# VH-VL binders against LIM domain-containing protein F (limF): the designs that were tried, part 26

Target 1, 197 residues: LIM domain-containing protein F (limF), of Dictyostelium discoideum (Social amoeba) (q86i44)
Amino acid sequence: MSGQNILKCKKCQLEITNKIITNHNSDTFHEQCFVCKLCSTPISDPYFTDKETGDFYCAKCEVIRNDQSKPLRESLGFCSLCYKYFRQNEDILTIDLERYHIGCLKCTICKKGINNEKYYREKMTSKLSNYCCEDCFEKVDKCNGCNSMTLGQTLLAMGKNYHANCFKCFKCSEIIKPNSPYSINKQTNTPSCQKCN
Short names: E, the ipSAE of ESMFold2; O, the ipSAE of OpenDDE; V2, 0.75 times the mean of E and O plus 0.25 times the DockQ between their complexes.

## First folded at step 17 (VH-VL; framework fv_pozelimab)

Design e05 (from d05 with light chain T53R; at its last look DockQ between E and O 0.46; V2 from the best seeds 0.00; counts 0 for: pae E 6.3 > 2)
Fold by OpenDDE, look of step 17:
Structure e05 (fold): chain C 197 residues (1-197), chain A 118 residues (1-118), chain B 107 residues (1-107)
Amino acid sequence: as target 1 above (197 residues)
Amino acid sequence: QVQLQESGPGLVKPSETLSLTCTVSGGSISDYYWTWIRQPPGKGLEWIGRIYYSGSTNYNPSLKSRATISVDTSKNQFSLKLSSVTAADTAVYYCARADYLDYYFDYWGQGTLVTVSS
Amino acid sequence: AIQMTQSPSSLSASVGDRVTITCRASQGIDDDLNWYQQKPGKAPKLLIYAASRLQSGVPSRFAGRGSGTDFTLTISSLQPEDFATYYCLQDYDYPLTFGQGTKVEIK
């Protein structure tokens, strides 16, 4: 069975009938809607969202937006998440060789700050990873594909969670992209891509 | 809407410890620097110190040896203790909320006058 | 500690006047400056943060400008409710420090 997905863009609230972009929160967007407000470039991870306007900013533009008028802080470095430069004598958290403002690094699940040495990191290709606090770790679901912790962008298929790159055709092992058609073998409960149907 | 309210004795004897509590309502103590600021009568404002909800503190060097700020997340409160008070510590004491990135004080308590007198 | 010097310490003005208050930092503080308004018997109220950003709900007649060491708060047309004491605050470095205040009085 191939599912027809009728999705709306989180940005413009219109139906998406062409290419679908999905963010870390599983929100869906038109390709033209998921662009940086400053440079109009398509958004890639990491990106930032203005809480008030809902506008998106790429990492480069976020740095500019945050600290373009703060030349005296250049030597102090900046936060790996919000890209604001640090202030002198500011509380800084160092995790995995990255520096963060004390309140910037948060658990992906409960949104509480990571403030202790007991944390878990989701495996990602990006330097910016999703983290989970100790309290939430026991409750976090595991990817049915790789059996590792799922925090960020995941898809639900056949009642199980998958990392985006872990949802693969059982027959050819190719990644089944989000919202791509696939079939389910009812006996084995495994997915098959359109080519292998 | 977030509200802050100072509470504690309005009169403290010299050499004793001033103790104040700020109760936060309308929101949880999280993700902010909870701050104490004081103002002597007819004078300007002085930053005393701050605490993050995780317990991280920073104090004004002028008061560091005498000031202690603590937080109780279970009660949604944070407190100030100022030891060895003198007449110079007579002031209106404010608690305030500061953003951990921008550091501005967006919410204040109404302030409480603490008089140091024998 | 970074010293903040406000000027003037007090001024008299009339309703409708343009009022300018200055704040100078003893060292560069980028745009890490806030302006607060305080009325008698009340807690300070945030007006401006990051030197020029207007706090939500603050009238547009208030404007903050400056970077580095010199900053200004301007009230384009003074209103009756604007008679108060104004303070600048640097949050560039600890300890956070206030200016000595500027009292805006009715002429």
Scores: ipSAE 0.463, ipTM 0.760, lowest interface PAE 1.0, mean pLDDT 88
Fold by ESMFold2, look of step 17:
Structure e05 (fold): chain C 197 residues (1-197), chain A 118 residues (1-118), chain B 107 residues (1-107)
Amino acid sequence: as target 1 above (197 residues)
Amino acid sequence: QVQLQESGPGLVKPSETLSLTCTVSGGSISDYYWTWIRQPPGKGLEWIGRIYYSGSTNYNPSLKSRATISVDTSKNQFSLKLSSVTAADTAVYYCARADYLDYYFDYWGQGTLVTVSS
Amino acid sequence: AIQMTQSPSSLSASVGDRVTITCRASQGIDDDLNWYQQKPGKAPKLLIYAASRLQSGVPSRFAGRGSGTDFTLTISSLQPEDFATYYCLQDYDYPLTFGQGTKVEIK
């Protein structure tokens, strides 16, 4: 709003002249003021507020902040899944430089711990993956585009399962979106997008 | 209702090997630490060692050269072998379970007395 | 290895008494301290874990306190079934070690 209705950031009490961020209580903030105190990422639900300082913490960092009350364990680091500090001489599973309690990684299907046995991974986001033990991998559908497991979103096309990003036009290699028209080359059994046919 | 039961000979000759088995019922052996603890008659408790169900072990240094803990997941059992026993190894032997995150012992066997006869 | 020293080694008390047992670690162990109760001829039973957390099914008259090196178990009003030997256990580092025990006897 203009003129006399200048919005002020609830965190720092200074004028908001640029992008306005609002929370679930309709409070307004600078973009840089509505971030996690520990990791500086933008706050999304759920989040936590320290009533003494007014600082915000994302759910991940709230776990870390509470566990930092155990300073003798601090030098040992923490599990990338449960965020509890490791104990002395604990069995640790390391994947891609990330450290986990030996039982915290579980097969998405059978919930058995992944404990240095052979496993398969389907990355869902930068911080979230599905894991599958070798026995359960035999039972899971595979993508006909990349031959990886399909525990996440899939589509059925040409009578076969695909990841959403793995069903592509044979001619131009562009993704054929779900519910988009496509043609089938009967000689090669390959799909073509509407543009290429 | 997880239950643990120790089994094995109650009498072992000096210099021989003490061998005990703990049978787990009412629950799976997977995803837990499995522990042996002993108590000489009228005395306190001594932690012997533990095994994670996948095979990782840790032993009391005082017993490390003589103790071997193993697991058989197909039989839902784990075992203790203690070699070169003496009268000092006479004790009630307990098996116990611990979570992989916390090492408190929530389930214990009834205990079995093993006597090393001279 | 981390040594755990309990005090007293034994005590005599009456039903209704408030009883306090102390456990001291030879080094800092954060809150990685458990309390067990053992009756004659029986396996130990977990009472308290993480220094102060009451195990399911344990009466509220049992309370644990402490952190670092100094820990206590308190029984606020001793009952006939509480006459037993009590052990602390540190689970901070291997080897896991018990205190020598505290025998609580009827007076």
Scores: ipSAE 0.036, ipTM 0.559, lowest interface PAE 6.3, mean pLDDT 83
ESMFold2 (binder alone), look of step 17: mean pLDDT 92; pTM 0.937

Design e06 (from d05 with light chain Y92W; at its last look DockQ between E and O 0.12; V2 from the best seeds 0.00; counts 0 for: pae E 4.9 > 2, placed apart)
Fold by OpenDDE, look of step 17:
Structure e06 (fold): chain C 197 residues (1-197), chain A 118 residues (1-118), chain B 107 residues (1-107)
Amino acid sequence: as target 1 above (197 residues)
Amino acid sequence: QVQLQESGPGLVKPSETLSLTCTVSGGSISDYYWTWIRQPPGKGLEWIGRIYYSGSTNYNPSLKSRATISVDTSKNQFSLKLSSVTAADTAVYYCARADYLDYYFDYWGQGTLVTVSS
Amino acid sequence: AIQMTQSPSSLSASVGDRVTITCRASQGIDDDLNWYQQKPGKAPKLLIYAASTLQSGVPSRFAGRGSGTDFTLTISSLQPEDFATYYCLQDWDYPLTFGQGTKVEIK
């Protein structure tokens, strides 16, 4: 009777009966155990482990965690992009009431720094928006739904780019979610949701 | 590999302007604080100032009235001008690179000695 | 400006010795401290940043510790190539300021 080597999660020490996550050290984890302590997101490379607690942190949250350990910076605020706290008298860029390190705010297209002169912001519901420099603005594609600049995640449908919330059923105007089934009217080249098909 | 090289006159007369240029190779002048540091003979290091590739500058208050740092992205160079020099400005001058988030100097030039003498 | 005071100004040691250099800031600087090594006629070399993070390529015998105002650089076993002058640098506030340096000499 070949003793079935029970795989145990290195974090919780319980048996793994479902999906096994294996890290670079060949340690095995439950899927729910291999998550970031701060944001609870599944861990992907690169990640960090707290040496004392054994907790995992994603790269983004690690930056935050490191800064949280710096008490002098609490009153100075943090960058809206990288979430690192500012240093004393650090060169900060303020755009749309958000503050950034001088090198953090970059054009989504060319990755050059935004220099506070002429920039364009993608219309998003989120406070964090994508920005485009003046040089790239003319080259940026526009949403076929709202005819505004597309910088972030876009949906490609019928050979055209859409903001996620701009891809709507032509019949009922409901948003068609990514990977949701839809039909195309061949005459008008418009999408219809499954309910309206 | 990124390399920095200082260039300029090794001798400057009192009251004149010291002018140095740092040429960056192996990478573009972008996303870094380009910095000047000096060291008088037999003494410690003094931070002079820095410039971001966009032109933003910060200077040591002790030298602010006399120091000017500029950047030429087209030539991949940045420069230091120090006006009204005296014997106290005799030093090895270094250019260095610093990250805009982490201000440590990871790359340095070899340094150039500038002597102020009549 | 934040003053950085290193101790000692100089020390004599032998190969294999444990060497400790201290840097004190005139005010709190969290962990915004760097350590540099400088050999005669050469530019400084980054050893440690963020008080305790070892720069890539730096031997593990170098270690940085401390936060707030008191910081230490330790060389666990001094090697022949380690005889040099060491500087701390604070990068918490402008102007950036160096310690006066510590010269590590051969005994």
Scores: ipSAE 0.684, ipTM 0.895, lowest interface PAE 0.7, mean pLDDT 91
Fold by ESMFold2, look of step 17:
Structure e06 (fold): chain C 197 residues (1-197), chain A 118 residues (1-118), chain B 107 residues (1-107)
Amino acid sequence: as target 1 above (197 residues)
Amino acid sequence: QVQLQESGPGLVKPSETLSLTCTVSGGSISDYYWTWIRQPPGKGLEWIGRIYYSGSTNYNPSLKSRATISVDTSKNQFSLKLSSVTAADTAVYYCARADYLDYYFDYWGQGTLVTVSS
Amino acid sequence: AIQMTQSPSSLSASVGDRVTITCRASQGIDDDLNWYQQKPGKAPKLLIYAASTLQSGVPSRFAGRGSGTDFTLTISSLQPEDFATYYCLQDWDYPLTFGQGTKVEIK
């Protein structure tokens, strides 16, 4: 009799003559049209929409649906420095079979990123390393044991810099720990641990 | 204090290429990710893509390879080109900075409206 | 792409009200969720990152919670300056995607 505006279901485009379901965008639906595609239960918050098909999924069924088409993210592995998973199609820096986000690895001295440019590494533990760009490497003191850079824990022995693990007895090659007694062979200017005297 | 400012034409004809530049001041463009985000009037936000200062890029596949982001470290700038624009590309365009380790946008430009119309 | 669904799309509230906004991800994203506030004519402002960590300078009345797929932003006592639109963003995987927004309006 009156009123020319009939509510139409956004899913099927047919008029709504009974119960009206309204979503968060004020769209209107038949009760049977606003249901989960997989389990047919009525949709309530939270819910998900497949924009390609227009189908709705309840939270439970969205987890099930995603299990069958999970993104590759976790299978791509993670950065050995920040421990975040790689995103799809990321550029990755690989060092010694370990993988890093490009830009995560920075020079310990100048904090510039270590892209795919020349760099130097001081390995301290299985998980910890110092890195140095070429410019900073020219300026850093070197270990007198291994001739590599000394950015991590260092000691001064016999007037020279050493890594903690590079100051070794000349006779037995065992590490001489900081503040441990040692002797110096005056002819060769080499250290000997207490055991080797 | 880092500041970002978008610049470029406010009106672009359909089928042409939209070109925008973001100028970074108060900080270096080096060692960061630089991002373009847009917002159609009265609508939500859409991530367009990002560039790491050394040139590595990722783009929203929804733009079907129409977007190109580039960086000029000597000018402390990065740019967006969006080809074959239509009225659907009318939006406020923002540039933003992200630290790779933190994955969030801590500094944003003021935004610039680009209208695609005859 | 990971779909982010915010609810409600808008709400009306009075100063002093407790307001809760929900964001749902279409897959697990751990705690890689950020919240932004946007006032008319201005760029978005970061409020919360990593689901629950307040950005420097953000008032403590803002709180984020959640992990996996379900996240909330709560404003414990709404202030006049909090009337704005709020967006969630997932940064778990490319493309990065925002929720559609929640507008908080004066009642």
Scores: ipSAE 0.151, ipTM 0.602, lowest interface PAE 4.9, mean pLDDT 83
ESMFold2 (binder alone), look of step 17: mean pLDDT 92; pTM 0.939

## First folded at step 19 (VH-VL; framework fv_pozelimab)

Design f01 (from e01 with light chain L89Q; at its last look DockQ between E and O 0.36; V2 from the best seeds 0.00; counts 0 for: pae E 6.5 > 2)
Fold by OpenDDE, look of step 19:
Structure f01 (fold): chain C 197 residues (1-197), chain A 118 residues (1-118), chain B 107 residues (1-107)
Amino acid sequence: as target 1 above (197 residues)
Amino acid sequence: QVQLQESGPGLVKPSETLSLTCTVSGGSISDYYWTWIRQPPGKGLEWIGRIYYSGSTYYNPSLKSRATISVDTSKNQFSLKLSSVTAADTAVYYCARADYLDYYFDYWGQGTLVTVSS
Amino acid sequence: AIQMTQSPSSLSASVGDRVTITCRASQGIDDDLNWYQQKPGKAPKLLIYAASTLQSGVPSRFAGRGSGTDFTLTISSLQPEDFATYYCQQDYDYPLTFGQGTKVEIK
């Protein structure tokens, strides 16, 4: 029973009626709400969250914010997720040649830490990867376009989740970009781009 | 909310092993460093050690040879064993929760006094 | 181990007074400094973490400042319930260490 679960934006707490951004924590956002606090650029992986304010920062702006820590990051190494330098004797997890604080890498579904080698990875971009624990893998939604695991940023359309590059015009197979107009064939429940309407 | 409660004997004889258990309620033992801290009467606080829910431990070097911390996720408990105790180990023992990134202690047990005496 | 030194060890103040407690680290610890309040017979309570972030539920009269080696806890207007012992704690490196404490007593 596809009960239309009202999705709310984690930032503004308002209902999301159109485009949904899902982050690594499986939190949902309006497209305009998941932006860098400093430069207002849409957030991509990696991104950082201010623990005090809850604001998001892109990698570029985070570097600026943590400029004083740059030498420490270079000398001690840093977490691939939060970009904080590793303290002495800190527990570190190595996954896919990346190093993480022991609690930083979490399953996007259950939010438990991934601390073992049993995980599934969704690579969205060269920089964006989401992870799923073994227990949650079978429960993970699949992209309606490619049938692959959807953990991170997804587009909700017609009640189905899509990877950004998987939401395509049914007629011409071109990617329908976010905020681009499209029509829905009511009989087939398929999208058509403006050019094909 | 998360609650921690220490339990164990309040009296231990010299050279014996002090054994305490912390029971966590209101949440599961996960994603935090579960920590033991002690305070001798009228004195300051001493960090003993911590354990991650996965079992990773780190001890204060001053106590490393005598301290053992363990976790039982099935019981939502973690424990402290301190061997070869002396009068210097008389203290209020606290269990606490610490963040895995910022090692501040946001939740504490009420503490339990352990006296080492013959 | 990183040594944390608080100053003063004790002070007497009156309700309404501005109170400042200092904590000095034996080496740089960035902003990895936390403050706790402890009342007699009770466990310490977290007041401030990351040098200046106020813990949820803590009154705004408490403020933490500093970075590197020198840190301060300020109570802008001392209240009756604020008479207690305060501790700083570094989380920059293991072993985690506390200051010796500052007892705030009623004048």
Scores: ipSAE 0.519, ipTM 0.792, lowest interface PAE 0.9, mean pLDDT 89
Fold by ESMFold2, look of step 19:
Structure f01 (fold): chain C 197 residues (1-197), chain A 118 residues (1-118), chain B 107 residues (1-107)
Amino acid sequence: as target 1 above (197 residues)
Amino acid sequence: QVQLQESGPGLVKPSETLSLTCTVSGGSISDYYWTWIRQPPGKGLEWIGRIYYSGSTYYNPSLKSRATISVDTSKNQFSLKLSSVTAADTAVYYCARADYLDYYFDYWGQGTLVTVSS
Amino acid sequence: AIQMTQSPSSLSASVGDRVTITCRASQGIDDDLNWYQQKPGKAPKLLIYAASTLQSGVPSRFAGRGSGTDFTLTISSLQPEDFATYYCQQDYDYPLTFGQGTKVEIK
């Protein structure tokens, strides 16, 4: 890290001495400067940039900025995956109060459309969820903690797959984080966190 | 390469039911919105309605009381029934594939003329 | 239902001419406008979707423009195979509707 310049926020041009926020172009910002211009929420993917002003817009506000037929389109809502407003009388798939175009939500494995018939979900630590149809679920590896599918990021522990939040101390049931030490009771094949050793 | 082919009687008597089937080859029926469109001789195109593989349908309000679209995913086919036909229903009937998001029609059948006459 | 009005209803043109067909919607439809070509005895063929995006395999002499209520299809240099009837179609709301057509004939 030697030889680095004093970092300056690209938005306000002042020195960054606290947490540094970096965008996909390696520009650096204060935390409070990397926010949506229209709604002031912190920027997360996906987002849009006005190259002339340097302003950032979240996906929702970018649609609002560009929508010429706002009253009707906005009142119908938008798809949680593609962020396009729904058409009148469009088929809408609703899962956990999120709405999607009928063709936008697909099985992560086979890419066939998901409907309300039968599906399995894996919520990632991001905003996205992985979904799986019943046929593909029978063939996918399962988390050894919760027995749900492991399509996203997984932890390999004790030779088995786990979700990051499903590898728990046998004694206290606290999550054993990936970089935390733990011991194994070989007679019972159970993990214990360092605190419970 | 996806291909659509209409089949059914070319002549239907007034007050009877017009029945057509569209057979899809080179692709799965369960992937898109499947659509019926008609064109009276010498006139423009009229959208009849569409179906998704789950059975979800939407019909042109002008035809909703008489039109039924159905799908048979095991045969890779979808069908149109139009009841109580009159001479005004004489047209070339097309089946077409609609994009699931933007609803443009990228593949069409060859069309079949259905004449309503006694 | 959203009414789509094409202008002109017919036109006569020579090979090599630049022709423009106008399509007007009865309300704003953003860029939810598609163009089709239909030759006699044949099914319509998609040319342009989303107002300006050329379908795969369509010659670059075809161009679409517009948003909101006013749209155009332009053929920059008319070819013998372009004599046909052209339809616009909105996919903004149900029922999906077509313009009445514009017939392009040999002058």
Scores: ipSAE 0.028, ipTM 0.555, lowest interface PAE 6.5, mean pLDDT 82
ESMFold2 (binder alone), look of step 19: mean pLDDT 93; pTM 0.950

Design f02 (from e01 with heavy chain L101M; at its last look DockQ between E and O 0.35; V2 from the best seeds 0.00; counts 0 for: pae E 3.2 > 2)
Fold by ESMFold2, look of step 19:
Structure f02 (fold): chain C 197 residues (1-197), chain A 118 residues (1-118), chain B 107 residues (1-107)
Amino acid sequence: as target 1 above (197 residues)
Amino acid sequence: QVQLQESGPGLVKPSETLSLTCTVSGGSISDYYWTWIRQPPGKGLEWIGRIYYSGSTYYNPSLKSRATISVDTSKNQFSLKLSSVTAADTAVYYCARADYMDYYFDYWGQGTLVTVSS
Amino acid sequence: AIQMTQSPSSLSASVGDRVTITCRASQGIDDDLNWYQQKPGKAPKLLIYAASTLQSGVPSRFAGRGSGTDFTLTISSLQPEDFATYYCLQDYDYPLTFGQGTKVEIK
């Protein structure tokens, strides 16, 4: 019972016999199948998927795809979140020199559009952030590692919330991954990884 | 299902201020453009202006000096005030909803006739 | 402001007829064109947006075409409930402006 380990491409459903490409959902693809439909470049974040055809589009080509019928808008620029061109004389939300449709950027908690005057930001990746409006900020939990707000996924450790990368060994400062064993110093209430116990 | 309903006086004297309120039910006032549109009896439609729920406004230049649109999110309402009215302001007034990216009007109120007369 | 000119101003037709209404913009507006239907004493009702996209719940006998400056609304087989006034609206730039309307009357 060796169990055949045949991987199939999520795009074309055929066996992958050579290089395997994996997305952030652990789906597997042929190298040639995980490319932009319009320009054939390899896909990296951010990318977009046509739900009807399964085709992938890079950010640049998503702009082209979304607004082919709106050529007069090209000079107005596009939203940094949805990659659609702006309209003439439109209200635009500007955060850190990036431009967005007034309602595209939303509070993670209440889902209302972010107010340009007051907001709070939690950076999740180099390209993705969570936002919190002033009204919701008072009720947000804080990470017990870095003391910043926690709006994304949290790790529960020692009865407290942490960002995924903020639960670290007290002695060596290495991340203690989920399900990894660790020790607790009861006098200082600090965690230690296996190597530093 | 979202529903809009206009309310306010049906008769306004010349030089006074026309004041209307639109009540939104079956949905939140958040994240939309809330619009006033009018139609003189037997004539076409005129866009007056709109407000985003956080307070940003844009008005038809023909009415900008006299029109004020406001929103009260706690009551799920938005309002129109039109100052210094004349008989030319006699019309059916509609409130309508548009998305912040696409400006077509998917929901309309039933309309209310406002007559400007002595 | 962008002027929208509809033609004809009115027309008479019978049930089952094919009806075509045109709308012309004073400048290019891409496909930023809506069509609305209004019956007497009622609010306008959205039929078509983005020149050709049918709003949910609108019968398939309604079709929109055009881009740039010239647009048409076609009713492929006129029904009794289609006797109304039709308006185009450009939503390309502020102020948003309507055409003057086309009244479709029973013959």
Scores: ipSAE 0.393, ipTM 0.745, lowest interface PAE 3.2, mean pLDDT 86
Fold by OpenDDE, look of step 19:
Structure f02 (fold): chain C 197 residues (1-197), chain A 118 residues (1-118), chain B 107 residues (1-107)
Amino acid sequence: as target 1 above (197 residues)
Amino acid sequence: QVQLQESGPGLVKPSETLSLTCTVSGGSISDYYWTWIRQPPGKGLEWIGRIYYSGSTYYNPSLKSRATISVDTSKNQFSLKLSSVTAADTAVYYCARADYMDYYFDYWGQGTLVTVSS
Amino acid sequence: AIQMTQSPSSLSASVGDRVTITCRASQGIDDDLNWYQQKPGKAPKLLIYAASTLQSGVPSRFAGRGSGTDFTLTISSLQPEDFATYYCLQDYDYPLTFGQGTKVEIK
């Protein structure tokens, strides 16, 4: 049959044989490779990439990196995405009561800046969201768990994308967390957690 | 890689309008602050102003009343107009690209000398 | 506008020397400082941004330090190609402003 397409980790360039993390660039990673440089925890969306080193940073650690500007953030305001303060007279984009640097808020698909009123939002948490431009909306995949739009980091399993909280044990319905072992029933093509395996 | 090139007349008469164009190649005008900087002969650098690809501009207050920066995305160009020029406006004019986050100028044109003389 | 003052305006040094250039801002500018190198007849070249981040392709002998109002550019061992004029730039507030420059000349 069709040659098994070998997935390689973008970070270490080695084959991924178990859990696959797929970012919004469609790059694939080992769970242990897609981690924050500072805290070494698995990356969740949104995340930041150092332009020079290529290292990844979680939102929490990104704030820490920008902590030197905390007083300025409080006085001048800060970007809801990168958490850096706004310079005096800097152009700011306001969306849903959140403020962004111009160019900071980008479509997760095409990476173009979202500077208009036409966009789609995937809310991950109360403060964390992914955005998609109108042009890319039709190209966005859906989560196999919840059938909602997937823009950010997803877990690729059994050839399907899942939100982190949507990848659940078929038997007990508990979330299978990153780095947690699971098995796949080959007949039903469903995942089972270690407890139910 | 991205390249910037200034073009325009090298000589302008006093009270006239200096007009320069920066042509960007190797990349699209997007997601950066496209900037003009000048340097009088033997002197330091002066930031003139910038434009975002959306058309948002900001000018040095020292030149705000006379400077106009525009962008033409269809031609992948942005331009500078400086009205009512005097001898003090004689300088090498540079166009540059600035990152919107860290605001460093990573790509520059070679610069073009504009002399204001009667 | 924020004023940037470089020191010294000029200096003479020899190949292999350690060179330090200082830039002082008239007010706090956090780490929003860039360093540029300019050779005669050429456009400035970015060396350092965010006060201490070395631009890709720039030799490691260049180092930027500082925050707030006082910043330094250090060349650990001056090379023949390093004789040039150096400028600091603040990007904390508009308008962006340059230092007056420091000319590094051959002794």
Scores: ipSAE 0.299, ipTM 0.699, lowest interface PAE 1.5, mean pLDDT 87
ESMFold2 (binder alone), look of step 19: mean pLDDT 92; pTM 0.941

